# VH-VL binders against q0atu2: the designs that were tried, part 56

Target 1, 119 residues: q0atu2
Amino acid sequence: MLDKKARIRTSREYRNVFEKGKRLSGRFLIIYYVENALDNNRFGFITNKKIGMAVIRNRIKRQLRAIVREYQGQVKNKHDIVLVARAGIGKSSFEGMEKDYIAIMKKAGLFARNANKID
Below, E stands for the ipSAE of ESMFold2; O stands for the ipSAE of OpenDDE; V2 stands for 0.75 times the mean of E and O plus 0.25 times the DockQ between their complexes.

## First folded at step 3 (VH-VL)

Design ca55 (framework fv_daclizumab)
Fold by ESMFold2-Fast, scan of step 3:
Order: structure tokens, then C-alpha cells, then sequence
Structure ca55 (fold): chain C 119 residues (1-119), chain A 119 residues (1-119), chain B 106 residues (1-106)
């Protein structure tokens, strides 16, 4: 579950990310992202008719939220990020979606480098 | 039924401006982006920009930033593109096209407006 | 800007032929769209997201590819298929199209 503070909830907030944000496409995901003036990151999730029936769209949304939550600690600074699922995502495995998310976030420069690990 | 109906052909002198209209019907005008694409005689397709009719936000191909101004009027479900400082190389068929906000797939197009620039 | 290059620019074919058109992107992209345009008409969406057939488009059309190389295939060319075909990327702005491939009667 993502904390309510970490979710983009209103149409106005989604519009802001689309209009002012940068866009980057992966295999199954498109992300739109912009720096915010808040003290936390916020995520939005969009599944449209091209993905398939409501049951598929709802499954995809739940799986994407789980992936985002898992990697939440690696996301840089104060950003609003909207994940838009592409038509082919319905045929992807959970692992496939996870790998695409990691790849696109790294390419966008949104994943923190050097997590400060030692032996 | 979804339709995009454009204004008629224009013949303009170099240095003048032209404003092309695109009237949408058969769908919720504010639910899709409206894009503009041109095609010079015997040439390929060239993307000019889009407008989000719900917010008025515009995105332009940098090549057209000083040439094109895209607007929309929600009360009449009409998008407009104005071209300024016309040159002979602006002679082209100009299309409006409806695009999904995230996929930019143009599933419906206007019939095209021929703009001829000659002295 | 991402450059989209189609090959061939023109091809001659006969009804019943298998036709393949290639689109190459100057950098890796995830998916793209294909359009068909007939003389004097606006383009028509054929395939979205590289491989998904648009509603109402005949099953003889198919798309495939990933990364930088994408193909549009017409399995058995029909008279209605003589047209110019365009690819389009939507990975980044500005949106860009290929230069077009004209499929002409042999």
C-alpha cells in the first residue's frame, strides 16, 4: 500500500505532471515526472482502454503500486511521477513490469546512485 | 460518430498570416489532445505541436515555435492553428488529428487544409 | 530529435504478394505507430504500439520489432493496399515520422 501522501489523487495534480513534466518511455510503461515543492514523492497510475478489460486494468494498477512501493526508498528527492501503462503490459509478467520500471527510472535519473552500502 | 472538420483552402501572400480551424464532434473535446501535422506537396508528415483543450497547454516542435500558435475554444469544440510570417516553403496540407493523451496515436484526422503561399 | 528512417522508400508489388516495410529509429524506442495514406486523403492509423492492430484494420496487416528496428508486414497484398505507409515514434517530443514508403502496382 502506498501512503496517501505518496499518491497523486486529483485531475489537477495529474494535469500539472503532464503539462510541466518530462516524458520517458519503456517497454510497458511511460513515465511523466516533475520536481515538486513538497517534502515527499507522489505517484500516479493510469491504465486506459488499450490495456483491456477492467479486471486486467485493476490488476495492473495493483501490481504497479506494489512495485513502486518496493523501490520507494531509491527514488530521488521531491518528485511527482505518473506511470502510464501501455497496451502490451497486460501480457507482461510481474517481473517484466518490475524490470521495466527499474530500467526507466534509472534512465530518467530518478533512482539514487550509491545506496551507501558496506560489508 | 467522431469527426474533425477543417476550414477551407487558403491562398496567402508571403509575410501574411493564416488561421486554420478544426471543429470536433462526436466525442468529449477535452478528453483528447489535438495535434497539428503538415505535409508539403509530395513530401512526408511533419509534426507541428499539440494543445490540451482542457487546460490550454501547448507543446511545439522547436522548428515551429516562432511560426505556429495553437489554441482551442471549448465552447465551440474548435481547435485553431495560426501560422505567421508565411514563406513559400510553408505551402502544405495542414491536418488536425486527435491523439490519446499518453500514446499520441492519431486515430482520427481532419480532411486537411491546403495553404498555398505565393506572390 | 529521434530520426525515423524507412526502407525501402518505394516498392513495386503485385496483388497477393507479401510486403515488408522497415522502420529504423536513431535511438532505442519502446513502441511506435504505423499509418496508411492514400493520395488526397488524410493518414489512417493501422497499427499502434508496434504490434496492436487498430479496430477495423484487416488481419493481413501486422507489426513487429523492438529497440531500433520495426517492421510492417502485409501478408497478401490487396488492391486497396497500394498507398504510402508512415511510421511514427512517440518516445519523446518532437514526435517524428519516417519519410514514407510508397507501395506501387508492379
Amino acid sequence: as target 1 above (119 residues)
Amino acid sequence: QVQLVQSGAEVKKPGSSVKVSCKASGYTFTSYYMHWVRQAPGQGLEWIGYINPSTGYTEYNQKFKDKATITADESTNTAYMELSSLRSEDTAVYYCARGDEWYSDFDYWGQGTLVTVSS
Amino acid sequence: DIQMTQSPSTLSASVGDRVTITCSASSSISYMHWYQQKPGKAPKLLIYDASDLESGVPARFSGSGSGTEFTLTISSLQPDDFATYYCQQYNSYPLTFGQGTKVEVK
Scores: ipSAE 0.028, ipTM 0.694, lowest interface PAE 6.2, mean pLDDT 88

Design ca56 (framework fv_daclizumab; at its last look DockQ between E and O 0.71; V2 from the best seeds 0.00; counts 0 for: pae E 8.9 > 2)
Fold by OpenDDE, look of step 4:
Structure ca56 (fold): chain C 119 residues (1-119), chain A 119 residues (1-119), chain B 106 residues (1-106)
Amino acid sequence: as target 1 above (119 residues)
Amino acid sequence: QVQLVQSGAEVKKPGSSVKVSCKASGYTFTSYYMHWVRQAPGQGLEWIGYINPSTGYTEYNQKFKDKATITADESTNTAYMELSSLRSEDTAVYYCARGDEWYSDFDYWGQGTLVTVSS
Amino acid sequence: DIQMTQSPSTLSASVGDRVTITCSASSSISYMHWYQQKPGKAPKLLIYDASYLESGVPARFSGSGSGTEFTLTISSLQPDDFATYYCQQYNSYPLTFGQGTKVEVK
């Protein structure tokens, strides 16, 4: 699981990202991202009833956390990043989610220059 | 049940202002954005802007940045839209519509408020 | 701004017909929603995120598409379905709608 310091936890923190950050949409994910004043990145995850039942939502959250954790060290620092699950994510594979995440993060320019990315 | 109830029809002179209200019930008012959409007679739908009632944050269609002012009162679960410097071209049915932060699909609508501008 | 163009603007059909409405975006978009509107009434959400049926909407309605081309399909038109339909994008602000497709009785 992500370290407490690496997590967006409060509604205020989420709102700040949504209102002041940039947004990019992928096939399965929307990311909202904004620079923070910290020395670390923080990640948030949003799943709602549109993606399916609670079991599905919980599974998706676990999978997204795993993906974020896997690539955490490759993300440019000082960002708050919220991942919003799109409706279709419930039918996607883990690999599909991962691919989408990588694609979006690349498009956003959030991966470090020397990041060893999986294409 | 979710309901959005708008104020009644308005007849205004050119140059005047009008403030339309939208009272929400049946859900947590601050958990959703409130959008405003207009529809001129016999025409399509045009997005004006939205407000996050929890923060007061607003975003406008550039076309309406000098025309519409959107506000919200959490204590009364009411969103407002004020139109200034009314012209005949502003004659339309104005709708409030609930949308979440991510999809901007409008799942609930007010009944609409006809604003007629004529000399 | 992203322009949304629906085709056709008007569609005459009979009960039981399969009806397809197309929405073309001026650029590639991620989100497409579909609404139904009847005279004197507010629009009603039918499909969100291109292909997901809103709660309470009959299964005869479906949506598909990606990129710049999206479609709304009514598998078997019912009397209650004669209305105007709108697509809407949320790829970027400002949010924009198609000009509408009026489905009328043949």
Scores: ipSAE 0.665, ipTM 0.900, lowest interface PAE 0.9, mean pLDDT 94
Fold by ESMFold2-Fast, scan of step 3:
Structure ca56 (fold): chain C 119 residues (1-119), chain A 119 residues (1-119), chain B 106 residues (1-106)
Amino acid sequence: as target 1 above (119 residues)
Amino acid sequence: QVQLVQSGAEVKKPGSSVKVSCKASGYTFTSYYMHWVRQAPGQGLEWIGYINPSTGYTEYNQKFKDKATITADESTNTAYMELSSLRSEDTAVYYCARGDEWYSDFDYWGQGTLVTVSS
Amino acid sequence: DIQMTQSPSTLSASVGDRVTITCSASSSISYMHWYQQKPGKAPKLLIYDASYLESGVPARFSGSGSGTEFTLTISSLQPDDFATYYCQQYNSYPLTFGQGTKVEVK
């Protein structure tokens, strides 16, 4: 579970990441990321109508939060990161989403070398 | 119903400027980016830039950074594109297009505005 | 900048034909969109995110591909389909389009 401190919560904060951050596309995910002035990382999650019905969007959002939480300790500190689910994500397995997340975070330089699961 | 209505055709002298408008209706203006794309006679499509109407943030194709200025007025649901220092090479149909903020998929387009620059 | 190149530039076809248009990116991209444009009209979105059919677009249109090679297919060409088709990448700014493929009457 991500606590309040680790969540991007306001539309203003989301906009800051989208407009000032860098973008990187993966197979099922797009990430937007920017350094923050805080002592911790914050994550946001976007699932829009292109993914499908609310039931599918809510499932995807929960699965993405679980993945982010699992690898939370491997993310370089002081970043605001927004994960945007792409239209094709509804057909992906949990494992497929997880692999895409790891790949894109490493490509962005946001993961420590040899990133591992939280123990 | 979603509709983008652009201002009428313009004939301009070299060295002058032109300002094209794009009036949006049928959706929440601040929920989508407004992009500008041009097409010279008999040629393909060229992306100029976008504005986020909610924040006023703009991104430009580097080629147009010193030429185009994109603005938006939330009170009238209208986006504008101004081109300065017009040359004959700027003769084109200019389109506004609504884009999803993550995908930049242009699902609705204005009818186009022909800008003719005399030699 | 990512360069998008379409093949062929012009294609002559008859009603009922299967038409295939390709789009090649100068570097690997995750996904792209396809548009249709008729003379004197604005472009119309056909396929988004490489393979998803836009609402209201006939099922004879389909898209596929990944990496650097993408394809738009019209399974049985109709009179309304004679137009110019454009691909567009959404991997990085600036957004770029292919040069267009004109599908004309044989």
Scores: ipSAE 0.155, ipTM 0.756, lowest interface PAE 4.7, mean pLDDT 88
Fold by ESMFold2, look of step 4:
Structure ca56 (fold): chain C 119 residues (1-119), chain A 119 residues (1-119), chain B 106 residues (1-106)
Amino acid sequence: as target 1 above (119 residues)
Amino acid sequence: QVQLVQSGAEVKKPGSSVKVSCKASGYTFTSYYMHWVRQAPGQGLEWIGYINPSTGYTEYNQKFKDKATITADESTNTAYMELSSLRSEDTAVYYCARGDEWYSDFDYWGQGTLVTVSS
Amino acid sequence: DIQMTQSPSTLSASVGDRVTITCSASSSISYMHWYQQKPGKAPKLLIYDASYLESGVPARFSGSGSGTEFTLTISSLQPDDFATYYCQQYNSYPLTFGQGTKVEVK
């Protein structure tokens, strides 16, 4: 699980990211992101009833949390980031969600660039 | 039963303004965004913008940023759209539509308000 | 802005026909919605997120597609289906609609 400091927990915090943040869509995910005033990143996860039954929505949320945790060290600091599961995500595999997350985070410029290689 | 009831048709002179109302019932007003969409006679649909009724935050199509002002009154469950500096090109049916926070799917629409601008 | 282009603009069909309407996006999008509008009435959501049927919509309606190409299909046209159909993207602001496809009696 993500550390408590790395979680968006209040409705107000979520709404701030939706309203003032930038939005990018991938195949299975939408991300909203905005700079915060903290020294760390925070992540939020939304699964709407349009995704499917509660069991499916809970599985998706668990999988997304696992993906975010795996790559969190690569994310540029000081961002609040909300992942919104799209309706079609229930038809994806874990690997499909992971690929989509990586692609959309790179497109958003939220992953740190690789260090320049030294000769 | 979800309903969106709009104010009646308006006939306006160029240069004036009009304020269209949209009264919501049958759901928690602050749980959904309220969008405005216009349709000129014999033409397609054009998105104007939305308001989040719980925070007052608005987003506009840049085309309408200097034309439309969207507001909401939580105490009366009513959204408003004011159009300023009316021109004949603003003649259209204006709809309010309820949208999900992240899918922007419009599952309920008002009946539409015809605004006619003529000299 | 993401432009949504529908084809055809008008389509003449008979009851019982299989009707297909396409919507093309100017850049790759993940999903979009379809609406039906009858004369003098507000639009009605038919299909959300490309392929999911909205509650109360008859099973003869279906949607498919990804990337830049999306399709709305009516498997066996009924008298109630003569209307104008619009696609809508929500990949980025401003939200945009296709120009519409009018399905009319042949």
Scores: ipSAE 0.007, ipTM 0.641, lowest interface PAE 8.9, mean pLDDT 87
ESMFold2 (binder alone), look of step 4: mean pLDDT 93; pTM 0.950

Design ca57 (framework fv_daclizumab; at its last look DockQ between E and O 0.83; V2 from the best seeds 0.00; counts 0 for: pae E 9.2 > 2)
Fold by ESMFold2, look of step 4:
Parts: structure tokens; sequence; C-alpha cells
Structure ca57 (fold): chain C 119 residues (1-119), chain A 119 residues (1-119), chain B 106 residues (1-106)
């Protein structure tokens, strides 16, 4: 679970990330990210109907939130970041999602350079 | 029954401009991005850019940033693309295509609008 | 920009043939889409995200690949399959298409 301040909560906040942010695709995930004017990071999570029924989509969101929580201390501050689950994510393990998240976040340059080495 | 209906063919002189319309029906216009793609005679496809109709935000292929202006009118469910300072190499069929905001998979296309630039 | 290069540019085939079209990306990408276009008509989405068939697409179409190499396969070519095929990456902007592969009657 993420703290209330670390959540993207409104349609306007999501739209700002989608429209102004950069986009990177991984194996199971797409991230959109943009600098914000806050002192902290905010995260959003999107699943769509191509992934499956609502129970599957909700499970995926919970897994992604857990992954983000585990690494949130290593993320450079002042970013809004939206994780979008790709259609094939339902066949991934938790560890597969985690590996994909780490790879994308490194490629985006969103982990602090001196955060405990992840790779 | 998603449908994208484009304006008719145009014959234009060099140096003029043209505005192509794309009227959407059968879905919630603001729930998808509208992309523009061109195809010069006998050639392949080139992505021009998109608009998010709900916010008016646009993204352009840098090749076309000084050539094309993409707009949308949500009250009429219509996207527009204006091409300025037309030259003979701008002769092409111009398509609008609906894209999911996440996957950019163009599942519905307009019929295309031939723009011919001839002296 | 990510360049998408298709091969072959033109493919001559007969009904019943297995047809394979390749698409190479200039840098590693996660997934891409395939489209079919017939003369005088708009492109039609066939396969999204490398391997998923769009609704209404016959099962003889399949896609695979990862990294820089992707393939579209038609297991048994039908008369309706003579067309030009395009790949499209969506890993980064600008979105880019391959130059196309025309599948024509032998």
Amino acid sequence: as target 1 above (119 residues)
Amino acid sequence: QVQLVQSGAEVKKPGSSVKVSCKASGYTFTSYYMHWVRQAPGQGLEWIGYINPSTGYTEYNQKFKDKATITADESTNTAYMELSSLRSEDTAVYYCARGDEWYSDFDYWGQGTLVTVSS
Amino acid sequence: DIQMTQSPSTLSASVGDRVTITCSASSSISYMHWYQQKPGKAPKLLIYDASNLESGVPARFSGSGSGTEFTLTISSLQPDDFATYYCQQYNSYPLTFGQGTKVEVK
C-alpha cells in the first residue's frame, strides 16, 4: 500500500502524466513519467479490459503496488509515475513483473544513481 | 460500430494550406487518442502525430512539427489536421486512426483523404 | 528514432504457402503491431503487441519475436491474404512503421 501523498488520485493528475510525460515500454509494463512540482513522488496504476476480468486486474494492481512500495525509497523524488499493465502481464509471475519494473526504471533513469545497486 | 469519416480529396497549389477533418462516431470520442498517418503515392506509412481530444494535448513526429497542426472539437466529435506551406512532396493520402492511449494500436482508420499539391 | 526494417520488400507466393515476414528494429523494443493493407483501403490491425490476434483475424495469422527481431506468419496463404503488411513499433515516439512487405500472386 502507498501513502496517500504518494498516489496519483485525480483524472487531471493522470492526464498530465500521459500528456506531458515520457513513455517507456517493458515486457509486461509501460511507464509514463514526468517531473512534478512536489517534494515527493506519486504513483498511479492502470489496467485495461484486454488483461482480463476485474478480479485479475485488481490482483495485478495489488502486485504492482507491492513492487513499487518495495523500491520507492530508491526512486528519484519529484516525479509522477504511471504504471500501465500490458495485455500479457496476466501470465507473468510477481518476480517477472518485479524484474520488468526494475529494468524500466533503470532505463528511464528514475533510480537514484547511488541507491543500493539493484543490478 | 466505430466509424471515422474523413473529408474529401483536395487539390491544392504550392504554398497554400489544407485542413482535413475526421468525424468520429460509435464510441466516446474523448476516450481515445486520434492519430494522423500519411502515405505518399506508392510509399509506406508515416506517423504524423496525435491529439488527446479530452485535453487538446498533442504530440508530433519532429519531421512534421512545422508542417502539421492537429486539433479536435469534442462538441462535434471531429479531429482536424491542417497542413501549411504545401509543397509537391506533401502529396499523399492522409489517414486518421483511433489509438488506445496506452498501446497505440490503431484499431479503426478513416477512409483516407488524398491531398494533391500541383502547380 | 527507432527504425523498423521489413524483409522481404516483395514476396511472391501461391495459395496454401506458408509465408513469413520479418521486421527488424534498430534498437531493442518490447513489442510492436502488425497491419494489413489492401490497395485503395486503409490499413487494418492484425496483431497487436507482437503476438495477440485482433478480433476477427483468422487463426492462420500469428506473430512472434522480441528484442530486435519480429515475425508475422501466415500458415496457409489464402486468396484474401494478398496485401501489403506493415509492422509498427510503439516503444517510443515518434511511432514508426516498417517500409512494408507486399505479398503478391506468383
Scores: ipSAE 0.007, ipTM 0.638, lowest interface PAE 9.2, mean pLDDT 87
Fold by ESMFold2-Fast, scan of step 3:
Structure ca57 (fold): chain C 119 residues (1-119), chain A 119 residues (1-119), chain B 106 residues (1-106)
Amino acid sequence: as target 1 above (119 residues)
Amino acid sequence: QVQLVQSGAEVKKPGSSVKVSCKASGYTFTSYYMHWVRQAPGQGLEWIGYINPSTGYTEYNQKFKDKATITADESTNTAYMELSSLRSEDTAVYYCARGDEWYSDFDYWGQGTLVTVSS
Amino acid sequence: DIQMTQSPSTLSASVGDRVTITCSASSSISYMHWYQQKPGKAPKLLIYDASNLESGVPARFSGSGSGTEFTLTISSLQPDDFATYYCQQYNSYPLTFGQGTKVEVK
């Protein structure tokens, strides 16, 4: 379960990340990220109609939340990060999504040793 | 039926300005970005910028930052692009195009507006 | 800015030919689209996100590639396919297009 305070919830908060943040693309994921003024990281998840039916989109969202939760301790503190699933992610394995997430977070410079944990 | 309908052709003198309109219909205007792209006669495509109609946020190609101003009117579902200090090299067909927020894939285009700059 | 360079700039082909157009990015990208433009008309989206066929586009069109090299393939050229093709990246702003590849009658 990803903690409630670690989730981006409002459209205004999503807009801030999209419009002010940096963007980096992986194979199955795009991340948008910006430093926040909070003492914790927040994550958002977007799965649009290009991915497929609602059942597939809901599965992808659940799997991405699980991946983010697992690696939460590795993420550099004080960031709002939105994960946007690309078309084709529905054909990926859980392992494929996990590897892509790790790769893009490393490229972004967002993975840090001994990152502050939110829990 | 998604449609983007642009204003008619313009003939302008060097040093003047021009404002092109793009009327959207058949979809929720605030759910997509509106981009502007130009094409000089016999040449390729060049991206000018976009507006997010829901927030008013704009992003510009640096080449056009001091030349183009993009605006949107939610009440009339119309996007505008104003070009200032026109030169002969600004002679081109100007297109508005609807883009997905994450993909910037231009799935619907206006018919184009020819702007001719000559004495 | 990420520069997109298409090869060839002009291609002569016959109906029934297999046609390939390449798009090279000046730096590694993950996100790009392909468009078709006929004289006097606005461009038409063919392929989004490198390999996904846009709704209503014939199955003879396909896209592939990653990193710096992307390819648009037309498996069996039809008369309606003589047009100019453009690639576009959305890896970073400003959005940039290739210079175009004109597919004309041999």
Scores: ipSAE 0.109, ipTM 0.740, lowest interface PAE 4.8, mean pLDDT 88
Fold by OpenDDE, look of step 4:
Structure ca57 (fold): chain C 119 residues (1-119), chain A 119 residues (1-119), chain B 106 residues (1-106)
Amino acid sequence: as target 1 above (119 residues)
Amino acid sequence: QVQLVQSGAEVKKPGSSVKVSCKASGYTFTSYYMHWVRQAPGQGLEWIGYINPSTGYTEYNQKFKDKATITADESTNTAYMELSSLRSEDTAVYYCARGDEWYSDFDYWGQGTLVTVSS
Amino acid sequence: DIQMTQSPSTLSASVGDRVTITCSASSSISYMHWYQQKPGKAPKLLIYDASNLESGVPARFSGSGSGTEFTLTISSLQPDDFATYYCQQYNSYPLTFGQGTKVEVK
């Protein structure tokens, strides 16, 4: 799991990202991102009832955390980033989520152009 | 049951201002954004802006940034939209609509408020 | 701004017909919402996020599409379905709507 210091945890922190940050929509994800004053990135995750039942939401959240953890070393530093799951994500594969994450992060300029899956 | 009840029709002179209200009930007022949409006679829908009632944060369509001011009163579960420097082109039905925080789909609408601007 | 263009602007159909409305975006977007509006009434949400049926909406309504092309389909038109339909994108601000498609009786 993500280190505590790498997680957005408070409502205030989330509000700051949503109101002050930029937003980009992908196929399965919406990302909100803003520069922070820290030496590390922080990630937040949002899954609401549009995704499905609690079991599904929790599964999606776990999958997104796994994706973020795998690629966190490739993300430009000093950013707060919130991932919001779109309604259709419940029907996507893990690989589909991963592909969407990479694509949207590149579009946001948070990944290097040559960022790829780490084997 | 969710309800959005707007104030009554208004007839205003050019150059004047009008403030339309939207009272929400049947849900937690601060858990959803409140959007405003207008519809000129015989025309389509046009998004004006929204407010986050929990923080007071607003975002506007640039077209209406100098025309509309959106506010909210949490104590009365009421959102407001004030239109200034009214012109004949501002004649329209104005709707408040509850919006999901993430997907901006409007699942509940007020009944609309007709604002007529005539000399 | 992202412009949304619906086709057709007016559609004449009969009860029982299969009706398809198209919405084209000026730039690539992931998904959009669909609304129904009847004269003198506020719009009603039908489909959210391209293909998800809003609670209480009949199953004869469906949505699909991606990129720049999206469609709303009514599998078998009912008398209650004669109305104006709007698409709406939420890919970026400002939120924008299509110009509307009026479905009328043939």
Scores: ipSAE 0.546, ipTM 0.872, lowest interface PAE 0.9, mean pLDDT 93
ESMFold2 (binder alone), look of step 4: mean pLDDT 93; pTM 0.951

Design ca58 (framework fv_daclizumab)
Fold by ESMFold2-Fast, scan of step 3:
Parts: C-alpha cells; sequence; structure tokens
Structure ca58 (fold): chain C 119 residues (1-119), chain A 119 residues (1-119), chain B 106 residues (1-106)
C-alpha cells in the first residue's frame, strides 16, 4: 500500500499534473509528471472504462500501486506522477506492467541510476 | 445519447472574425476535453487545439495560437472557437470533437461548420 | 512535430478484398488511432490505441503496430468501407494526422 502522503488525492491535483506536466508513453502505461514544491513524491492512478469492467480496472490499479510501491525509493524526489493505464493493459502480465513502468521511468529521467530491482 | 451540435455555415470577409459553437448533450460536459479540428476543401485533418471544460485550460497547435481562441461555458454545455483576422486560407470545415482526456481519441464529432472567407 | 505518413495515398479495391493501410511516424510513438471519413461527413473513430476496436465497429477492421509503423487492415472489404482513412498520433502536441488513404472502387 502507498503512504497517504505519497498519493495524489484531489481532482485539482490530477488536473495540475495533466495540464502542466510532461507526458511519456510506454507499451501499457502513459505517465504524466511534474516537479512539485513538496518534500515527497506523489502518485496517481487512472484506469478508465476503456480498460474493461470494474473488476479488471480494480485489479490493474492494485497491481500498479504494488509496482510503484516496490520502486518508490528509486524515484527522484519532489515529483507528482500520474500513471494512466492504456486499453491493452488488461492483456498484460504483472511482469509486463512492471517492465513497462521501469522503462518509462528511466526514459523520463525519473529513476536514479541502477534503479532496476529485477536485473 | 451523446450529441455535439455545431452552429451553421458562415460566410465572412477577410479581416473579420467568426465564432463557432458546439453544444454538447448526453454526457457530463466537464468529464471530457473538447477538441477542434479543421479540414480545408479536399484536404486532410488538422488539429487546432482543445479545452478542458472543468478547468478552462487550453492547449493550441502553435500554427493556430494567434488565430484561434477556444472557450467553454459549463452552464450551457457549449464550447466555442473564435477565429480572428480571417484570410482565404482559413476557408475550411471546422469540427468539434469529444476527446478522452488520456487517449485524445475522438469518439464523437460535431457535424462540422463550413467557414468560407471571401471578399 | 511528429509527421504521420500514410501509404498508399489512394487504393483501388473490390468487395471481398483484404485491404492494408500503413501509417509511418517520423519518430517512435506509443499512441495512435484510426478514423474513417465518408464524403460530407465527420470522421468516425474505428481503432483506438493502435489495436483496440471501437464499440460498434465491425470485426473486419483491425489495427496493429508499434514504434514507427502501424497498420489498419480490413479483412474482407464491404461496400460501406469505401471511404478515406486517417491515422492520428497522441504521443506529443500538436496532435497530428496522416494525409489520408482513399479506398475507392476498382
Amino acid sequence: as target 1 above (119 residues)
Amino acid sequence: QVQLVQSGAEVKKPGSSVKVSCKASGYTFTSYYMHWVRQAPGQGLEWIGYINPSTGYTEYNQKFKDKATITADESTNTAYMELSSLRSEDTAVYYCARGDEWYSDFDYWGQGTLVTVSS
Amino acid sequence: DIQMTQSPSTLSASVGDRVTITCSASSSISYMHWYQQKPGKAPKLLIYDASSLESGVPARFSGSGSGTEFTLTISSLQPDDFATYYCQQWNSYPLTFGQGTKVEVK
């Protein structure tokens, strides 16, 4: 589970990341990210109806939170990051989502060197 | 049933301005972005910009930044696009289109408004 | 800006043919959609996120591809499918469309 302090909570906070942030797309994920004025990172998760039924969306959300939690210590501090699940994510494995997350975060310059825990 | 209904065709003189409306119904207006796309006679599609009706934030194609102004009125569920300093090359069919905030896939389109610029 | 180039620009086909349209991006993209447009009508979304079929679109339409090369396939062309097809990227702003591929009667 992610700490409450590490979660983007309000619609206003989500909108700030979408409108002000940079965007990077992976195979199963899109991230939006912006530097914040806080002492910590915050994460948001979006699984819209294009993913599938609620049971699938909820599973994906739980799995993404688990992945983010696992690699949280490797993310450069002071960022708000929103993960948006793509329609095809429902066909991916947990490992596939994890690899996509690592690849995107590294490409965005948000991971510290040697950030890959599954190497 | 989702519908986007645009204002009627306009014939304008060079140097004038025109304001096209797009009235949305059948969904929560603030839950989707409203994009504008133009199509010159016999040509392809060209993206102008979008508005997020919930925040008023706009994003423009740099080509149209000094030409187009996009606004939205939540009380009437209507998006607007104003084109200024009209020239003959602005003659085109202008479409509003509803976009998913993550995918920018245009699942519903207005019927189009023909703007003809002639002296 | 990311340039989207479609091939071919015009394609002549007969009912029952397998039709393939390619869309090439000037840089690697992860996100693209396909639209169909008939004369005098607004475009209609067919495929979103490269390979996902929009609700109500016949199963003969399919999309595939990644990186810089994407394909729209119509497995068995029907009379209703003679139209112009456009690809669109959403990897970065501005959003850009391909120039269109006109599928016309042979």
Scores: ipSAE 0.019, ipTM 0.674, lowest interface PAE 6.8, mean pLDDT 87

Design ca59 (framework fv_daclizumab)
Fold by ESMFold2-Fast, scan of step 3:
Structure ca59 (fold): chain C 119 residues (1-119), chain A 119 residues (1-119), chain B 106 residues (1-106)
Amino acid sequence: as target 1 above (119 residues)
Amino acid sequence: QVQLVQSGAEVKKPGSSVKVSCKASGYTFTSYYMHWVRQAPGQGLEWIGYINPSTGYTEYNQKFKDKATITADESTNTAYMELSSLRSEDTAVYYCARGDEWYSDFDYWGQGTLVTVSS
Amino acid sequence: DIQMTQSPSTLSASVGDRVTITCSASSSISYMHWYQQKPGKAPKLLIYDASSLESGVPARFSGSGSGTEFTLTISSLQPDDFATYYCQQFNSYPLTFGQGTKVEVK
């Protein structure tokens, strides 16, 4: 679970990331990201009603938070990052979401190289 | 079930202002953004801006930033758009449209309000 | 601003025809929607996120494409389908629409 300090909470804060941020698309996820003036990262999560019923959207949001938390130490500090779930994500596996997240974060230059090294 | 009902047609003189209303029903007003789009006679669609009724945050097409003011009243589930310093080029049908927080897919539209600017 | 250009601007077709409308973006985009507008009425959402069919829209409508080229296809044109069609990008602000494609009776 992410600490309160690490979450984007207000629509205004989400909009700032959308307005000023850079965007990258993955298979199941889109990220918007911008450098913030804080000393920590903040994450936001958007699951549109078209993804499915509240139960499905809440499961996806929980899974995305778990993925973000797992890899938070690999993310360059001082960024606001919003994850937007694409249509179809509800049929993805947890591993599929995780791989997509890692791929887009690496492409964005927000992860250290070899963050997902297999030992 | 979901309905957006706009105010009636207006005929205005150049230099005047007009305020168009859009009353929402059949859904939670604060769960969606309200966008405004215009269409000049025989022309295509042009996006003006949106408001997040939950926060009051607005975003404008820069072309309209000095002309349009978008507001919302949660107590009456009504969004408004005021146009100032009207010119003949502002003659158009103005639509309100409901969009989700991210996708901005306009799944429900008002019936449109014709604003005619003539001397 | 991202410019959306539709082709053709008008087309004449008969009931039963397969109709394809193209939308070209001035830069690569990931997200776009399609709308139908009949004379005197507000637009109606047909396809969202390039290929997802909006609830209640007939299955003869489909969308595809990626990058800068997107298409709306009507597999077998019906009388109700004579209308103007618009694409819209939501990749960045300001949101922009194509100029429209009018599908007319041949």
Scores: ipSAE 0.022, ipTM 0.653, lowest interface PAE 6.7, mean pLDDT 86

